# Designs tried in a protein design chat: VHH binders against Protein Abitram (abitram). Part 5

Target 1, 175 residues: Protein Abitram (abitram), of Dictyostelium discoideum (Social amoeba) (q54td9)
Amino acid sequence: MRTLIERYYSQYYFIDTTITDPNLTEDQYVNQHTNELAVIGVAPSHPVLQQEISKIEFKENAINNEVSGVRKTGGFKLQSNTILCVITCSNGKEYFLRSCIKGKLLEINKELINNPSLLKTNHATSGFLAIVEPMIKDKFMENPGLIKFEEYHKLRNIPIQKGPVFLKDNTNDED

## First folded at step 22 (VHH)

Design w2 (from t7 with D62N K65Y)
Fold by ESMFold2, last read:
Structure w2 (fold): chain B 175 residues (1-175), chain A 125 residues (1-125)
Amino acid sequence: as target 1 above (175 residues)
Amino acid sequence: EVQLVESGGGLVQPGGSLRLSCAASGFTFSKYWMYWVRQAPGKGLEWVSEISPRGGYTKYPNSVYGRFTISRDNAKNTLYLQMNSLRPEDTAVYYCAKGTDFWEHTWGSADMDVRGQGTLVTVSS
Protein backbone atom coordinates (compact mmCIF):
# COMPACT_ATOMS: atom_id res chain seq x y z
CA MET B 1 0.00 0.00 0.00
CA ARG B 2 1.22 3.39 -0.98
CA THR B 3 1.49 5.85 1.90
CA LEU B 4 -1.08 8.61 2.29
CA ILE B 5 1.60 11.07 1.16
CA GLU B 6 2.24 9.08 -2.04
CA ARG B 7 -1.53 8.95 -2.80
CA TYR B 8 -2.53 12.60 -2.27
CA TYR B 9 0.60 14.79 -2.33
CA SER B 10 3.28 16.03 -4.67
CA GLN B 11 6.48 15.94 -2.63
CA TYR B 12 9.03 18.75 -2.74
CA TYR B 13 12.01 19.71 -0.62
CA PHE B 14 13.64 23.00 0.30
CA ILE B 15 17.40 22.48 0.65
CA ASP B 16 20.75 24.16 0.21
CA THR B 17 22.43 21.94 -2.39
CA THR B 18 25.89 23.31 -1.48
CA ILE B 19 25.66 21.73 2.01
CA THR B 20 26.67 18.08 2.26
CA ASP B 21 27.69 17.76 5.94
CA PRO B 22 24.77 15.84 7.52
CA ASN B 23 25.11 17.92 10.68
CA LEU B 24 24.26 21.03 8.61
CA THR B 25 21.57 19.83 6.15
CA GLU B 26 18.66 21.93 7.43
CA ASP B 27 16.27 20.48 4.88
CA GLN B 28 12.51 20.86 4.99
CA TYR B 29 9.75 19.21 3.03
CA VAL B 30 6.90 20.97 1.21
CA ASN B 31 4.09 18.56 0.33
CA GLN B 32 1.43 19.99 -1.97
CA HIS B 33 -1.94 18.28 -1.56
CA THR B 34 -4.20 17.69 -4.60
CA ASN B 35 -6.34 20.56 -3.20
CA GLU B 36 -3.22 22.79 -3.68
CA LEU B 37 -2.55 23.47 0.03
CA ALA B 38 0.99 22.85 1.22
CA VAL B 39 2.15 21.02 4.33
CA ILE B 40 5.51 22.22 5.65
CA GLY B 41 7.72 20.03 7.83
CA VAL B 42 11.15 18.74 8.73
CA ALA B 43 12.82 16.55 6.12
CA PRO B 44 14.43 13.20 7.08
CA SER B 45 17.91 14.67 6.54
CA HIS B 46 17.47 17.50 9.07
CA PRO B 47 19.95 17.27 11.97
CA VAL B 48 17.27 18.16 14.55
CA LEU B 49 15.97 14.59 14.16
CA GLN B 50 19.18 13.39 15.87
CA GLN B 51 18.84 15.82 18.81
CA GLU B 52 17.06 15.78 22.13
CA ILE B 53 14.39 18.47 21.74
CA SER B 54 13.69 20.69 24.75
CA LYS B 55 10.94 22.88 23.25
CA ILE B 56 9.35 24.13 20.05
CA GLU B 57 8.28 27.79 19.89
CA PHE B 58 6.04 29.46 17.32
CA LYS B 59 5.78 33.21 16.73
CA GLU B 60 2.87 34.68 18.75
CA ASN B 61 1.14 36.00 15.60
CA ALA B 62 1.17 32.49 14.14
CA ILE B 63 -0.32 31.03 17.33
CA ASN B 64 -3.05 33.71 17.38
CA ASN B 65 -3.85 33.13 13.68
CA GLU B 66 -6.53 30.64 14.88
CA VAL B 67 -7.94 32.73 17.76
CA SER B 68 -11.76 32.77 18.13
CA GLY B 69 -11.99 29.75 15.85
CA VAL B 70 -12.40 32.02 12.81
CA ARG B 71 -9.92 32.13 9.95
CA LYS B 72 -8.80 35.68 9.36
CA THR B 73 -9.42 37.10 5.90
CA GLY B 74 -6.06 38.00 4.40
CA GLY B 75 -4.40 35.67 6.95
CA PHE B 76 -0.84 35.77 8.25
CA LYS B 77 1.33 36.38 5.18
CA LEU B 78 4.55 34.46 4.68
CA GLN B 79 7.67 34.92 2.64
CA SER B 80 9.78 31.87 1.86
CA ASN B 81 12.28 32.80 4.60
CA THR B 82 9.68 33.68 7.29
CA ILE B 83 10.51 31.82 10.50
CA LEU B 84 7.62 29.56 11.54
CA CYS B 85 9.20 28.10 14.65
CA VAL B 86 12.40 27.64 16.56
CA ILE B 87 13.39 24.28 18.01
CA THR B 88 15.61 24.41 21.09
CA CYS B 89 17.56 21.26 21.91
CA SER B 90 18.69 20.13 25.35
CA ASN B 91 22.31 21.06 24.53
CA GLY B 92 21.27 24.64 23.73
CA LYS B 93 21.40 24.32 19.92
CA GLU B 94 18.66 26.10 18.03
CA TYR B 95 17.13 25.29 14.64
CA PHE B 96 14.98 27.71 12.68
CA LEU B 97 12.25 26.24 10.49
CA ARG B 98 10.79 28.45 7.78
CA SER B 99 7.81 28.64 5.46
CA CYS B 100 9.90 27.64 2.41
CA ILE B 101 7.24 29.19 0.14
CA LYS B 102 5.43 32.48 -0.21
CA GLY B 103 1.80 32.28 0.83
CA LYS B 104 -0.68 32.57 3.68
CA LEU B 105 -0.48 30.68 6.95
CA LEU B 106 -3.64 28.62 7.49
CA GLU B 107 -2.59 26.88 10.70
CA ILE B 108 0.35 25.69 12.76
CA ASN B 109 0.60 22.29 14.38
CA LYS B 110 -0.04 23.40 17.97
CA GLU B 111 0.40 19.80 19.19
CA LEU B 112 4.16 20.30 18.78
CA ILE B 113 4.12 22.90 21.57
CA ASN B 114 2.84 20.36 24.09
CA ASN B 115 4.43 17.26 22.55
CA PRO B 116 7.68 18.10 20.76
CA SER B 117 8.57 14.41 20.36
CA LEU B 118 5.95 14.14 17.57
CA LEU B 119 8.41 16.02 15.37
CA LYS B 120 10.88 13.14 15.64
CA THR B 121 8.54 10.14 15.78
CA ASN B 122 6.19 11.37 13.03
CA HIS B 123 8.03 14.15 11.16
CA ALA B 124 6.31 13.45 7.81
CA THR B 125 2.82 12.92 9.28
CA SER B 126 1.40 14.19 12.58
CA GLY B 127 4.66 16.03 13.29
CA PHE B 128 4.21 18.59 10.49
CA LEU B 129 4.92 22.27 11.22
CA ALA B 130 2.30 24.25 9.32
CA ILE B 131 -0.29 24.30 6.54
CA VAL B 132 0.17 27.11 4.00
CA GLU B 133 -1.94 28.37 1.10
CA PRO B 134 0.76 28.93 -1.54
CA MET B 135 0.93 32.09 -3.63
CA ILE B 136 2.27 30.05 -6.56
CA LYS B 137 -0.07 27.03 -6.82
CA ASP B 138 0.29 26.27 -10.53
CA LYS B 139 3.74 25.26 -11.80
CA PHE B 140 4.74 24.68 -8.20
CA MET B 141 8.42 24.27 -9.11
CA GLU B 142 8.47 28.02 -9.84
CA ASN B 143 8.65 28.48 -6.07
CA PRO B 144 12.37 29.25 -5.58
CA GLY B 145 14.60 26.72 -3.88
CA LEU B 146 12.44 23.60 -4.31
CA ILE B 147 13.59 20.28 -5.68
CA LYS B 148 11.52 17.17 -6.38
CA PHE B 149 11.36 13.92 -4.41
CA GLU B 150 13.73 11.88 -6.60
CA GLU B 151 16.40 14.58 -6.82
CA TYR B 152 16.27 15.10 -3.04
CA HIS B 153 16.86 11.41 -2.33
CA LYS B 154 19.70 11.30 -4.86
CA LEU B 155 21.46 14.39 -3.45
CA ARG B 156 21.14 13.18 0.15
CA ASN B 157 21.95 9.54 -0.67
CA ILE B 158 18.67 8.29 0.78
CA PRO B 159 17.34 5.08 -0.79
CA ILE B 160 13.87 5.35 -2.30
CA GLN B 161 11.36 2.71 -1.26
CA LYS B 162 8.18 2.97 -3.26
CA GLY B 163 4.96 1.64 -1.81
CA PRO B 164 4.47 -2.12 -1.86
CA VAL B 165 3.63 -3.88 -5.07
CA PHE B 166 0.06 -5.21 -4.85
CA LEU B 167 0.74 -8.60 -6.44
CA LYS B 168 0.38 -10.96 -3.45
CA ASP B 169 -2.68 -12.65 -5.02
CA ASN B 170 -0.79 -12.89 -8.34
CA THR B 171 2.39 -14.45 -6.95
CA ASN B 172 3.45 -18.04 -7.67
CA ASP B 173 3.80 -18.50 -3.92
CA GLU B 174 0.33 -19.92 -3.34
CA ASP B 175 1.61 -23.47 -3.11
CA GLU A 1 23.21 55.58 19.69
CA VAL A 2 24.20 52.14 18.48
CA GLN A 3 27.94 51.55 18.82
CA LEU A 4 30.00 48.58 17.69
CA VAL A 5 33.74 48.54 18.52
CA GLU A 6 35.89 45.83 16.96
CA SER A 7 39.26 44.78 18.35
CA GLY A 8 41.78 41.94 18.34
CA GLY A 9 43.21 42.25 14.84
CA GLY A 10 46.88 42.14 13.97
CA LEU A 11 49.63 40.52 11.94
CA VAL A 12 49.74 36.73 12.03
CA GLN A 13 51.51 34.00 10.07
CA PRO A 14 49.60 31.51 7.91
CA GLY A 15 48.22 28.72 10.09
CA GLY A 16 47.96 31.02 13.08
CA SER A 17 45.01 32.08 15.19
CA LEU A 18 43.35 35.31 16.30
CA ARG A 19 40.35 36.11 18.44
CA LEU A 20 38.30 39.18 17.50
CA SER A 21 35.96 40.98 19.87
CA CYS A 22 33.07 43.37 19.24
CA ALA A 23 31.85 45.52 22.14
CA ALA A 24 28.22 46.54 21.63
CA SER A 25 26.29 49.39 23.24
CA GLY A 26 23.21 51.55 22.68
CA PHE A 27 20.79 48.68 22.08
CA THR A 28 19.58 45.51 23.83
CA PHE A 29 22.32 43.23 22.51
CA SER A 30 20.59 39.95 23.43
CA LYS A 31 17.55 40.69 21.21
CA TYR A 32 19.43 40.82 17.93
CA TRP A 33 21.05 38.53 15.40
CA MET A 34 24.73 39.42 15.04
CA TYR A 35 27.21 39.00 12.20
CA TRP A 36 30.82 39.18 11.28
CA VAL A 37 31.66 40.55 7.84
CA ARG A 38 34.98 41.37 6.23
CA GLN A 39 36.34 43.54 3.45
CA ALA A 40 39.54 42.57 1.66
CA PRO A 41 41.50 45.33 -0.12
CA GLY A 42 39.68 46.36 -3.29
CA LYS A 43 36.70 44.06 -2.66
CA GLY A 44 33.17 44.38 -1.32
CA LEU A 45 31.86 43.12 1.99
CA GLU A 46 31.82 39.36 2.49
CA TRP A 47 29.60 37.69 5.05
CA VAL A 48 31.70 35.61 7.46
CA SER A 49 29.34 34.37 10.16
CA GLU A 50 26.00 34.79 11.91
CA ILE A 51 24.71 33.95 15.36
CA SER A 52 21.19 33.95 16.79
CA PRO A 53 20.21 36.30 19.63
CA ARG A 54 20.39 33.49 22.20
CA GLY A 55 23.59 32.04 20.73
CA GLY A 56 22.17 28.63 19.88
CA TYR A 57 22.42 28.92 16.08
CA THR A 58 25.52 29.72 14.04
CA LYS A 59 26.22 29.62 10.31
CA TYR A 60 29.29 30.08 8.09
CA PRO A 61 30.09 30.25 4.38
CA ASN A 62 32.26 27.49 2.89
CA SER A 63 35.25 29.87 2.78
CA VAL A 64 35.62 29.83 6.60
CA TYR A 65 33.60 26.77 7.65
CA GLY A 66 35.50 24.61 10.11
CA ARG A 67 38.11 27.33 10.82
CA PHE A 68 36.10 30.21 12.32
CA THR A 69 33.80 30.13 15.34
CA ILE A 70 31.35 32.92 16.21
CA SER A 71 30.17 33.26 19.80
CA ARG A 72 28.53 35.85 22.04
CA ASP A 73 28.40 36.74 25.71
CA ASN A 74 25.07 38.48 26.28
CA ALA A 75 25.97 39.40 29.86
CA LYS A 76 28.99 41.35 28.56
CA ASN A 77 27.35 42.64 25.36
CA THR A 78 30.26 41.21 23.42
CA LEU A 79 30.49 39.28 20.14
CA TYR A 80 33.54 37.12 19.35
CA LEU A 81 35.16 35.52 16.32
CA GLN A 82 37.75 32.81 16.92
CA MET A 83 39.80 32.44 13.74
CA ASN A 84 42.01 29.36 13.38
CA SER A 85 44.14 28.00 10.54
CA LEU A 86 44.39 31.46 9.04
CA ARG A 87 45.26 31.86 5.37
CA PRO A 88 46.52 34.84 3.36
CA GLU A 89 43.03 35.00 1.77
CA ASP A 90 41.62 35.90 5.21
CA THR A 91 43.46 39.24 5.16
CA ALA A 92 40.77 41.90 5.54
CA VAL A 93 39.22 44.52 7.78
CA TYR A 94 36.71 42.66 9.96
CA TYR A 95 33.49 44.31 11.13
CA CYS A 96 30.71 43.16 13.37
CA ALA A 97 27.16 43.99 12.35
CA LYS A 98 23.85 44.29 14.14
CA GLY A 99 21.03 42.30 12.58
CA THR A 100 17.27 42.11 13.07
CA ASP A 101 15.13 41.04 16.00
CA PHE A 102 14.79 37.29 16.72
CA TRP A 103 11.77 36.48 14.50
CA GLU A 104 12.54 38.89 11.67
CA HIS A 105 15.78 37.29 10.53
CA THR A 106 16.58 37.19 6.85
CA TRP A 107 20.00 36.38 5.47
CA GLY A 108 21.36 39.29 3.43
CA SER A 109 23.53 42.41 3.55
CA ALA A 110 20.48 44.71 3.58
CA ASP A 111 19.76 43.69 7.19
CA MET A 112 23.34 44.01 8.47
CA ASP A 113 24.13 47.31 10.22
CA VAL A 114 27.90 47.92 10.06
CA ARG A 115 28.96 50.94 12.19
CA GLY A 116 32.46 50.38 13.58
CA GLN A 117 35.89 51.19 12.17
CA GLY A 118 36.69 47.48 11.98
CA THR A 119 39.84 45.64 13.00
CA LEU A 120 42.56 44.76 10.50
CA VAL A 121 43.70 41.17 10.19
CA THR A 122 46.83 40.63 8.08
CA VAL A 123 47.93 37.05 7.33
CA SER A 124 51.41 36.89 5.80
CA SER A 125 54.73 35.10 6.04
Scores: ipSAE 0.729, ipTM 0.872, lowest interface PAE 0.8, mean pLDDT 85
Fold by ESMFold2, fold request of step 24:
Structure w2 (fold): chain B 175 residues (1-175), chain A 125 residues (1-125)
Amino acid sequence: as target 1 above (175 residues)
Amino acid sequence: EVQLVESGGGLVQPGGSLRLSCAASGFTFSKYWMYWVRQAPGKGLEWVSEISPRGGYTKYPNSVYGRFTISRDNAKNTLYLQMNSLRPEDTAVYYCAKGTDFWEHTWGSADMDVRGQGTLVTVSS
């Protein structure tokens, strides 16, 4: 039922391959849509998914991201390491989530501010962090630090689910 | 003016512990990332730890991970480094360093501002 997502996205990951301790793997996904925009989110291996989340904060400029003279939102320029948001857990631990790619911020997922649990229940879908217009779009693997879907799952020892359920769409079993 | 004053160094046996302190003044301490760095004899500066402005995120290189703990007390404008299971290779002058503000943290060392005299830690039998 959810094969549409597999047909329209190329899936990449931004990870530090030297980190093997699962409490330290601060991995993020970068999913490029066929329209070339990138959706940035928290990868399945990220330790925040095992934490009780109290708050998700975005940089104020990202929340108020406007550009004059054009009807587009966005204009905030991003480097790969630019912090997009901070997740604060109930135990006081913080996690910093970043752009992963150079580009322009188009929007943040403001729903996470009011509903942080969405990050854990739907991290790959409605719990995304941001949408970015990448600087490098045509040969996307030329963006530094990305690895492909199969390599990510091999390096993190995460089983690959065959078929549409590997993306975990909230509507695939609702009926 | 920014001031950073390190203390707590000394001579300890291998396997011992020390706690370093860094008293900060001249800036709003709670707004900045902070670091510990060290300089061993004949070497350049090596980062040892980092901590977020609010204290909720810490990071360590493999050489000290599990043995060193960075912490901060924003009410006292003080940064700490608890060093356990010390080894002779930990012998160095230790410095604290002021980083960028909350949202501007990067991966490079260009953000670290080392200003104090440091505190000498000598680990020897």
Scores: ipSAE 0.726, ipTM 0.864, lowest interface PAE 0.8, mean pLDDT 84

Design w6 (from t7 with D62Q K65Y S109P)
Fold by OpenDDE, fold request of step 24:
Structure w6 (fold): chain B 175 residues (1-175), chain A 125 residues (1-125)
Amino acid sequence: as target 1 above (175 residues)
Amino acid sequence: EVQLVESGGGLVQPGGSLRLSCAASGFTFSKYWMYWVRQAPGKGLEWVSEISPRGGYTKYPQSVYGRFTISRDNAKNTLYLQMNSLRPEDTAVYYCAKGTDFWEHTWGPADMDVRGQGTLVTVSS
């Protein structure tokens, strides 16, 4: 039986091509739901998953501008390079995680503030960073740095396996 | 008024080391991303390094990666650039530049707004 993510999400990955350190793979995932909303999170290849996380912070404006209620009023506009959150490791290292796509911020995962370890233990599921309403719905791949699921796995030499974010429903693979 | 004053430049031999400093004033130093940029004779401005406000994030271009280290002392409002294994091609005027506020960083050249007068680094035999 397909997982919820496999059934309802198209999986993309953001690759920061500006990073010159070959050992730095600060990759993020962008899982687009059938309703076109995107879940932003840390990709399996991201080095933060190998670190001890001491703190996760979100921009105050992001916290205050969460879309509440049925009217979906509010949310602040995101660029692909907009910082969503900052992760501080125990050794003082910081990781800046981005929206990866243009859109409107709908929700941040506040649970990460209180339980930073959740990002490591469940980065593919409950450890997501934010939910974003994409501005580019029909041309999702036009977001800079985004690559498709298959391309990411090839690039990072990560085998495709059954699991929450390792497979996608091919029927939902809308470019 | 934002002021950045670079120091520490000079003449060094290839393979040598130099440490640059930048004294910042006129803004809350600890809140802003900071950069080193350089301009070699006859060339354009080149990004050399960036550092987050808290110092936990640094980035370098390939040209200086592994040789240069950016750091900061927020208590002293000072930015540093440790340059090791210097090469003739590192010869340039080095500038300290102010970036964006902590959350406003976009990883783009537009993030830099003000830079100092610069300090000359000459690497020559």
Scores: ipSAE 0.833, ipTM 0.924, lowest interface PAE 0.5, mean pLDDT 89
Fold by OpenDDE, look of step 23:
Structure w6 (fold): chain B 175 residues (1-175), chain A 125 residues (1-125)
Amino acid sequence: as target 1 above (175 residues)
Amino acid sequence: EVQLVESGGGLVQPGGSLRLSCAASGFTFSKYWMYWVRQAPGKGLEWVSEISPRGGYTKYPQSVYGRFTISRDNAKNTLYLQMNSLRPEDTAVYYCAKGTDFWEHTWGPADMDVRGQGTLVTVSS
């Protein structure tokens, strides 16, 4: 069963501009579908992928988020800096993951609550954090800290592979 | 009423160490982000350190990174700042500051709303 995340998306990355240390790479991805919905997740550069994860928590409002109808009415309003979830590592270290974009929360990945390891094994696909309807659809880059795919790769010194841009989990980085 | 009382400041030589404490009261300490900020003579307020409510996340500016360590004891409602390898430019009044609730953290300018009276740290030979 092909997941939504396995499709081709316009890929953006959120860089925390408050961090002055280039070695701190708490980066997130924002994958925008042709239908304008955005999938939020953890970027390959994020240090949490090197940690043992004990649990993943979402805010109560996010858990209880209800979106209904063709117009997808309801939902939690998000700012780019709104915390989506908190990851706790086995050593007690915490990571706070953000919406990265302004929008409406459509769905959180509840599977991460029950299977936290999914974030590490499939961060680019089934290990996504949330689906967000952007408030700014045609001006996506107006979200602070958001950069394009090419800029991210340059910034983090990650080689760009030739060919189509694929969403790749950590296990696929050696293609 | 929210109260924050800093202590532990003093005179130290360059390269020395100092540990600051902040006693918090009037709110559920364990639910809030906490900060250390400082103000040097003739300068503006500078952020020095941040810690999450549970203590699992900390952040530092480049100016103190690797030298300062923020920690907290939620059972004692106390915030700490361990300062090592002190420099003359670290001379300032240091303030403990209360941040937002756990989920409300945004790194916005308004995240810190209350701070204590401060404690003076002087680094001089």
Scores: ipSAE 0.822, ipTM 0.915, lowest interface PAE 0.5, mean pLDDT 89
Fold by OpenDDE, look of step 22:
Structure w6 (fold): chain B 175 residues (1-175), chain A 125 residues (1-125)
Amino acid sequence: as target 1 above (175 residues)
Amino acid sequence: EVQLVESGGGLVQPGGSLRLSCAASGFTFSKYWMYWVRQAPGKGLEWVSEISPRGGYTKYPQSVYGRFTISRDNAKNTLYLQMNSLRPEDTAVYYCAKGTDFWEHTWGPADMDVRGQGTLVTVSS
């Protein structure tokens, strides 16, 4: 029985610096695993979590993205501003979620396509958007717009709660 | 060839309203991000508004936020800019600009491609 090796994440947040309105909080999280892979998702401050979601779309190429080999070769090259997915709300409002970091796309969360509500119910865990191999592994903060966990909570006046936000089963990365 | 033709400009008093239109042709209008930009006398080009291909996403700079509304009619290949509460500082030539494909939006300087000839908006007492 392979003991589920729970690995911890370093938590970062992407703040869209192109937004001049401080009331617009389209923030995303970037959780970097100890194996240096990053999980991209919607931050708790993001307004989409207050909306009724009709659908979540990924680019066709992303849907068909195949990564193979021990070193996870293949995948899209991502810039920090690359769109990962589009969320459409019931009222017609759209949100464009981005990679937040430079890297390679390893996986998208296809479950969000079939179950869009998962984003709202589990945005910090199973409702993640994508897994990305960062181009900058040792200098993660050099990605533009990224801030640390503590800074984000301060910025958005969100109390820090104790406990892990996201856990990933490492068994999937041993291939 | 991509063509954008702006209209609706004119003279308006402070506090007044104006609606600009942009007729697009030469490309699949509904697939592209669209923009309004403006250039005031003696100033550089300023981004004024952004809209996604489906119209579900819009963005504005602080300078026009709450006053201007971008919209589009994809069936008519037309972009609109509703300008309310106009100010003298809004005086400029307003241009419609074609953006990137739906998935190719990056907020980069190269996102805007072709723009029209522009329409002059003058806000004056």
Scores: ipSAE 0.836, ipTM 0.924, lowest interface PAE 0.5, mean pLDDT 89
Fold by ESMFold2, look of step 23:
Structure w6 (fold): chain B 175 residues (1-175), chain A 125 residues (1-125)
Amino acid sequence: as target 1 above (175 residues)
Amino acid sequence: EVQLVESGGGLVQPGGSLRLSCAASGFTFSKYWMYWVRQAPGKGLEWVSEISPRGGYTKYPQSVYGRFTISRDNAKNTLYLQMNSLRPEDTAVYYCAKGTDFWEHTWGPADMDVRGQGTLVTVSS
């Protein structure tokens, strides 16, 4: 039996495959839920996870998009390169995290504003950046720049941490 | 109204160093991404470096990574490029370019506004 994450999510990564220096791998994850919404976050290889974070900022209209109450007519539209947030580290370094996919912003993780350390301690879970309704939901690999879970771990030389024989199907015919 | 004035170019031997400056006016310098680009003889523009409006993020192509350092002084409206370990292939006219506002940054040439006369860097024996 597959884990809960394997049952509910197809796991993708947005990376520049030509970058091998671990201080420059600004990789992000894109996890597509079975309801087709995408959760965007910071991949394990991202150098910000080794930094002391001072603050995380989202653009004001992204913040208001989630807090608009019943006035949500349309959403903040995203291109793959749209900046979701900027992370400022204690040494003054900045990192820009992006949507990775074209779609509509449904919400940002506002807990990151008041508790930036959550990004580092729980980057794959409660430390996510945003939830996006993708434009391309079927054949998700047609979103440019994505690679799958197994390829990501091979390219970044990151061991797969769950037990023997971790295999993942992401076809529509699999349960 | 936007003005960008490059300076600091010259003739330098391979392995040498040079520091370029770009004086900016006619816009709120501290709100914009800034770039250095270069044009070698007979070639198109090549991106060389970028820096965020606050100065905390910099990026370089592999061809100059580790040798060139972009920086900015927002109080003086000035952009800099420190070039070390210069090579003959770095010979070009260097231009600074105004980018987009903080949140509107994208990749690609469409967001780079090149206006100055440039400053010539020649790396030769």
Scores: ipSAE 0.720, ipTM 0.872, lowest interface PAE 1.0, mean pLDDT 85
Fold by ESMFold2, look of step 22:
Structure w6 (fold): chain B 175 residues (1-175), chain A 125 residues (1-125)
Amino acid sequence: as target 1 above (175 residues)
Amino acid sequence: EVQLVESGGGLVQPGGSLRLSCAASGFTFSKYWMYWVRQAPGKGLEWVSEISPRGGYTKYPQSVYGRFTISRDNAKNTLYLQMNSLRPEDTAVYYCAKGTDFWEHTWGPADMDVRGQGTLVTVSS
């Protein structure tokens, strides 16, 4: 049986492939759900995961983002380089996390504001940064700067833990 | 009016050190990303370093990583560049540059909109 992430998401990464120093690999994941929305978060190679986090801040208009309200139009659009949040560590270091893809901001993870430890304990799950409706959904690799799961793990020398393999797939993923 | 004034340049031998300063005025210094860039004789502008408005994030290209350190003192509206292990290829006019505000940072040189007059660094025996 495949994990929930393997079942419902296509996993992509936004990285600088020329950076190999683990103190500088500010990598992020971009997981596209089967409903085509993208979940943006901190990749396992990111140095912030080895830091003591003091706080996580989002831009005020992202916190108040409402899709249907006229006051919220225009503030919903993201470029790949748009800063989603800043993470401040106890030693004063800052890390800036970005959208990684062009699209529309649907939601930030407001739980991180009150519980920044979720980022470290659950970075791939409940510690995500944001949900984005991508501009390019159907040929997702046309979003600039993304690499696929296996290339990411090869470039960062991270072992892949694969889910079980069965002769016939008995996993039912219906809602 | 925005003003940036670099100082601290000079002649230094290979392997030496130099500390550049940039005095900023005419804007709220602590709100903006700041940069050092340089221009070697006969060459274009090269990005050298960046620092976040609060000073907690710094970034360097490989050519200077480990040798140069950017810092800022927001109480004194001053940006610094500590340059160690200097090489002849570091010879250039060094400029400080004002970037965008905190949330509008993109990547490197694309953020810069204003520069100072520059200070000359010459690395030669």
Scores: ipSAE 0.710, ipTM 0.865, lowest interface PAE 1.0, mean pLDDT 84
Fold by ESMFold2, fold request of step 24:
Structure w6 (fold): chain B 175 residues (1-175), chain A 125 residues (1-125)
Amino acid sequence: as target 1 above (175 residues)
Amino acid sequence: EVQLVESGGGLVQPGGSLRLSCAASGFTFSKYWMYWVRQAPGKGLEWVSEISPRGGYTKYPQSVYGRFTISRDNAKNTLYLQMNSLRPEDTAVYYCAKGTDFWEHTWGPADMDVRGQGTLVTVSS
């Protein structure tokens, strides 16, 4: 059985391979859906998941990002290092989370603004940061700085954790 | 008119400590990322630390991690570098640098604006 993420997403990670101290691994995931859109979030290795979070702030123009099919000249364009949000912890420590890939911002997860605990309880699901339309969507590994699921877990020595599985959706699937 | 004035350098024995200061003026100090960089004799600039505009995020290269601490006092427009367990290889002219504003932080040396005369730290004996 495959999990929801395994069935519909290709899983990638944006990390600094030179960082080995687990208190400093500011790793993020980039999950590409079969429709080619990318979901950006906080990887299991990120130290913020061990912190008490006070607030999550997004850049104002990302909050007010309105994308229409008529015209997208004002659309929010992203570089891989564009800051999506800042997470402030109860001890005053800050973490900066970034796009990881070039593309266009389609959506931020506004629920994190009013309920930052979702980031920790559901980081790989409802606690995602943003949805991005990638500039490079074919041959996704051509996006600089990404590594694949298995290499990430080897480099970080993190146990592989399965998300929700499809227990009864095996009647008409052909993979 | 941006001004950065470094101070606090001097001659120190190996294992000693110094605290550097950087007095900033001509810009809204609290809006900007700030850096310490250094230049050893006959070498180029080396990044030493960074701090977010609000002071909640700091980062160091492995060469100084655990020994140096960057901090800032936004009410006094002052950046600090506490240097402990100093080594001869820490001998350099130290400069503070103005970065980008809060949301525009990227990576790479192009973000760092070095303007001061620096302060010399010599670790010898």
Scores: ipSAE 0.715, ipTM 0.868, lowest interface PAE 1.0, mean pLDDT 85

Design w6 (from t7 with D62Q K65Y S109P)
Fold by OpenDDE, fold request of step 24:
Structure w6 (fold): chain B 175 residues (1-175), chain A 125 residues (1-125)
Amino acid sequence: as target 1 above (175 residues)
Amino acid sequence: EVQLVESGGGLVQPGGSLRLSCAASGFTFSKYWMYWVRQAPGKGLEWVSEISPRGGYTKYPQSVYGRFTISRDNAKNTLYLQMNSLRPEDTAVYYCAKGTDFWEHTWGPADMDVRGQGTLVTVSS
């Protein structure tokens, strides 16, 4: 049974290619919906998931410039290397999470500010960081550091599980 | 005017240790990413280390990973580089460099805008 994510999203992962040490991973996922919007979040391989999170901060402009209304006017322009949020761990460690793609910021997950633990408990779903409208719709792979789902799993030696890993589809539609 | 003054360089034997310091002035030190870079004789500028404004994030190239440690004291406007297990190939002029504001960080040495006069580190038997 394909997960909701598998059904409706193309899954990409951002890999910091500047890091040569395989033990240094700061991977993020970019899930592109069929409507072309991208959900940005923390990949399973990211070290932050092993940390106690004390605080999550978003840039003020990101908070204030969320696209509101039907006209999708406004929004913060993002480069692939634009910092979306900063995670502070209890031990003082910081992680800087980025857009990973060029686009327009539509929404940040404000729940993470009030409930930082949500990132760890539900990083693949409700613990997402932001929703971004990609500027390059047809050439998603042109964003530096992005790799496809299969490549990521191979790279990080993560088994591809058959079935719902993150989002269980309540619809038992066995195709 | 932004000023960065490096110190602590000198002659050290292979396997030795050295601690560099960089005194910063002319800007709000605690708001900016900071870097160490080095230039060996006849070689180009090499990125050595990166640290976030609050000090919670550090990054190193493979060449110095596990041997060098960057740190900062924002109260003293000072950047540090602890260098352990020094090698002859670490011989270079080491520079402290100012990076971007906290949120303006992109990735790596491209964010650097100002550096000091440098301090010479010589690793030789």
Scores: ipSAE 0.835, ipTM 0.925, lowest interface PAE 0.5, mean pLDDT 89
Fold by ESMFold2, fold request of step 24:
Structure w6 (fold): chain B 175 residues (1-175), chain A 125 residues (1-125)
Amino acid sequence: as target 1 above (175 residues)
Amino acid sequence: EVQLVESGGGLVQPGGSLRLSCAASGFTFSKYWMYWVRQAPGKGLEWVSEISPRGGYTKYPQSVYGRFTISRDNAKNTLYLQMNSLRPEDTAVYYCAKGTDFWEHTWGPADMDVRGQGTLVTVSS
């Protein structure tokens, strides 16, 4: 039987395939829901998961972002390299997490502002970064820079661990 | 007027060390990403390092990783490059460059504003 994430999401990753040092792999996941919306988060290989996090900051316009309607009008526009948030660790190290895909920002995970440890304890579930309406929804691999689930785990030599996705409500029920 | 003044270059033997400085003025230094780039004679500009406005993120190409360390002192408006284990292929004019502000970081030559005369590093026996 498939897990909840396997039933509802197609799983992709945004990585720099030329980076092999595990202290430098700033990998992110992009999970496309069956309603076509994408959940952006921190991949298991990201070094921030081994750090003590002191705070997570989002750009003010992303915090104040409001969207409505079928086409999600009013959403903050994203390029693949748009910074979503900055994670500051207790040792002063910073990590920059990005949209990974072109689209419109529907919401950020505001719980990370008040409880940044969620990113580490629940990175693939309640510790997601943002929900995005992708510009390219069909043939999702046409979004530049994505690789699929199996290739990611092979390249990073990370064991596959199944689990359900526990997400807050998103705007997919309003489409 | 944005001004960047590089210093600290010189002649050094292979395996030696050198510390470069970049004095910045004419902009709010702590607001911007900063870079070191270099140019060997007859070659194009090569990215050498980057550092975030607060100093907490640094990145290096493989050619210098583990040997060079970028840092900044925002109180003194100064960028540094500590260069260790120098090799003859590190011979170049080194420049600092002003990047974008904190949230608008993108990579590539369009992000790098090179203005100074540079400082020459020569690695030779």
Scores: ipSAE 0.721, ipTM 0.868, lowest interface PAE 1.0, mean pLDDT 85

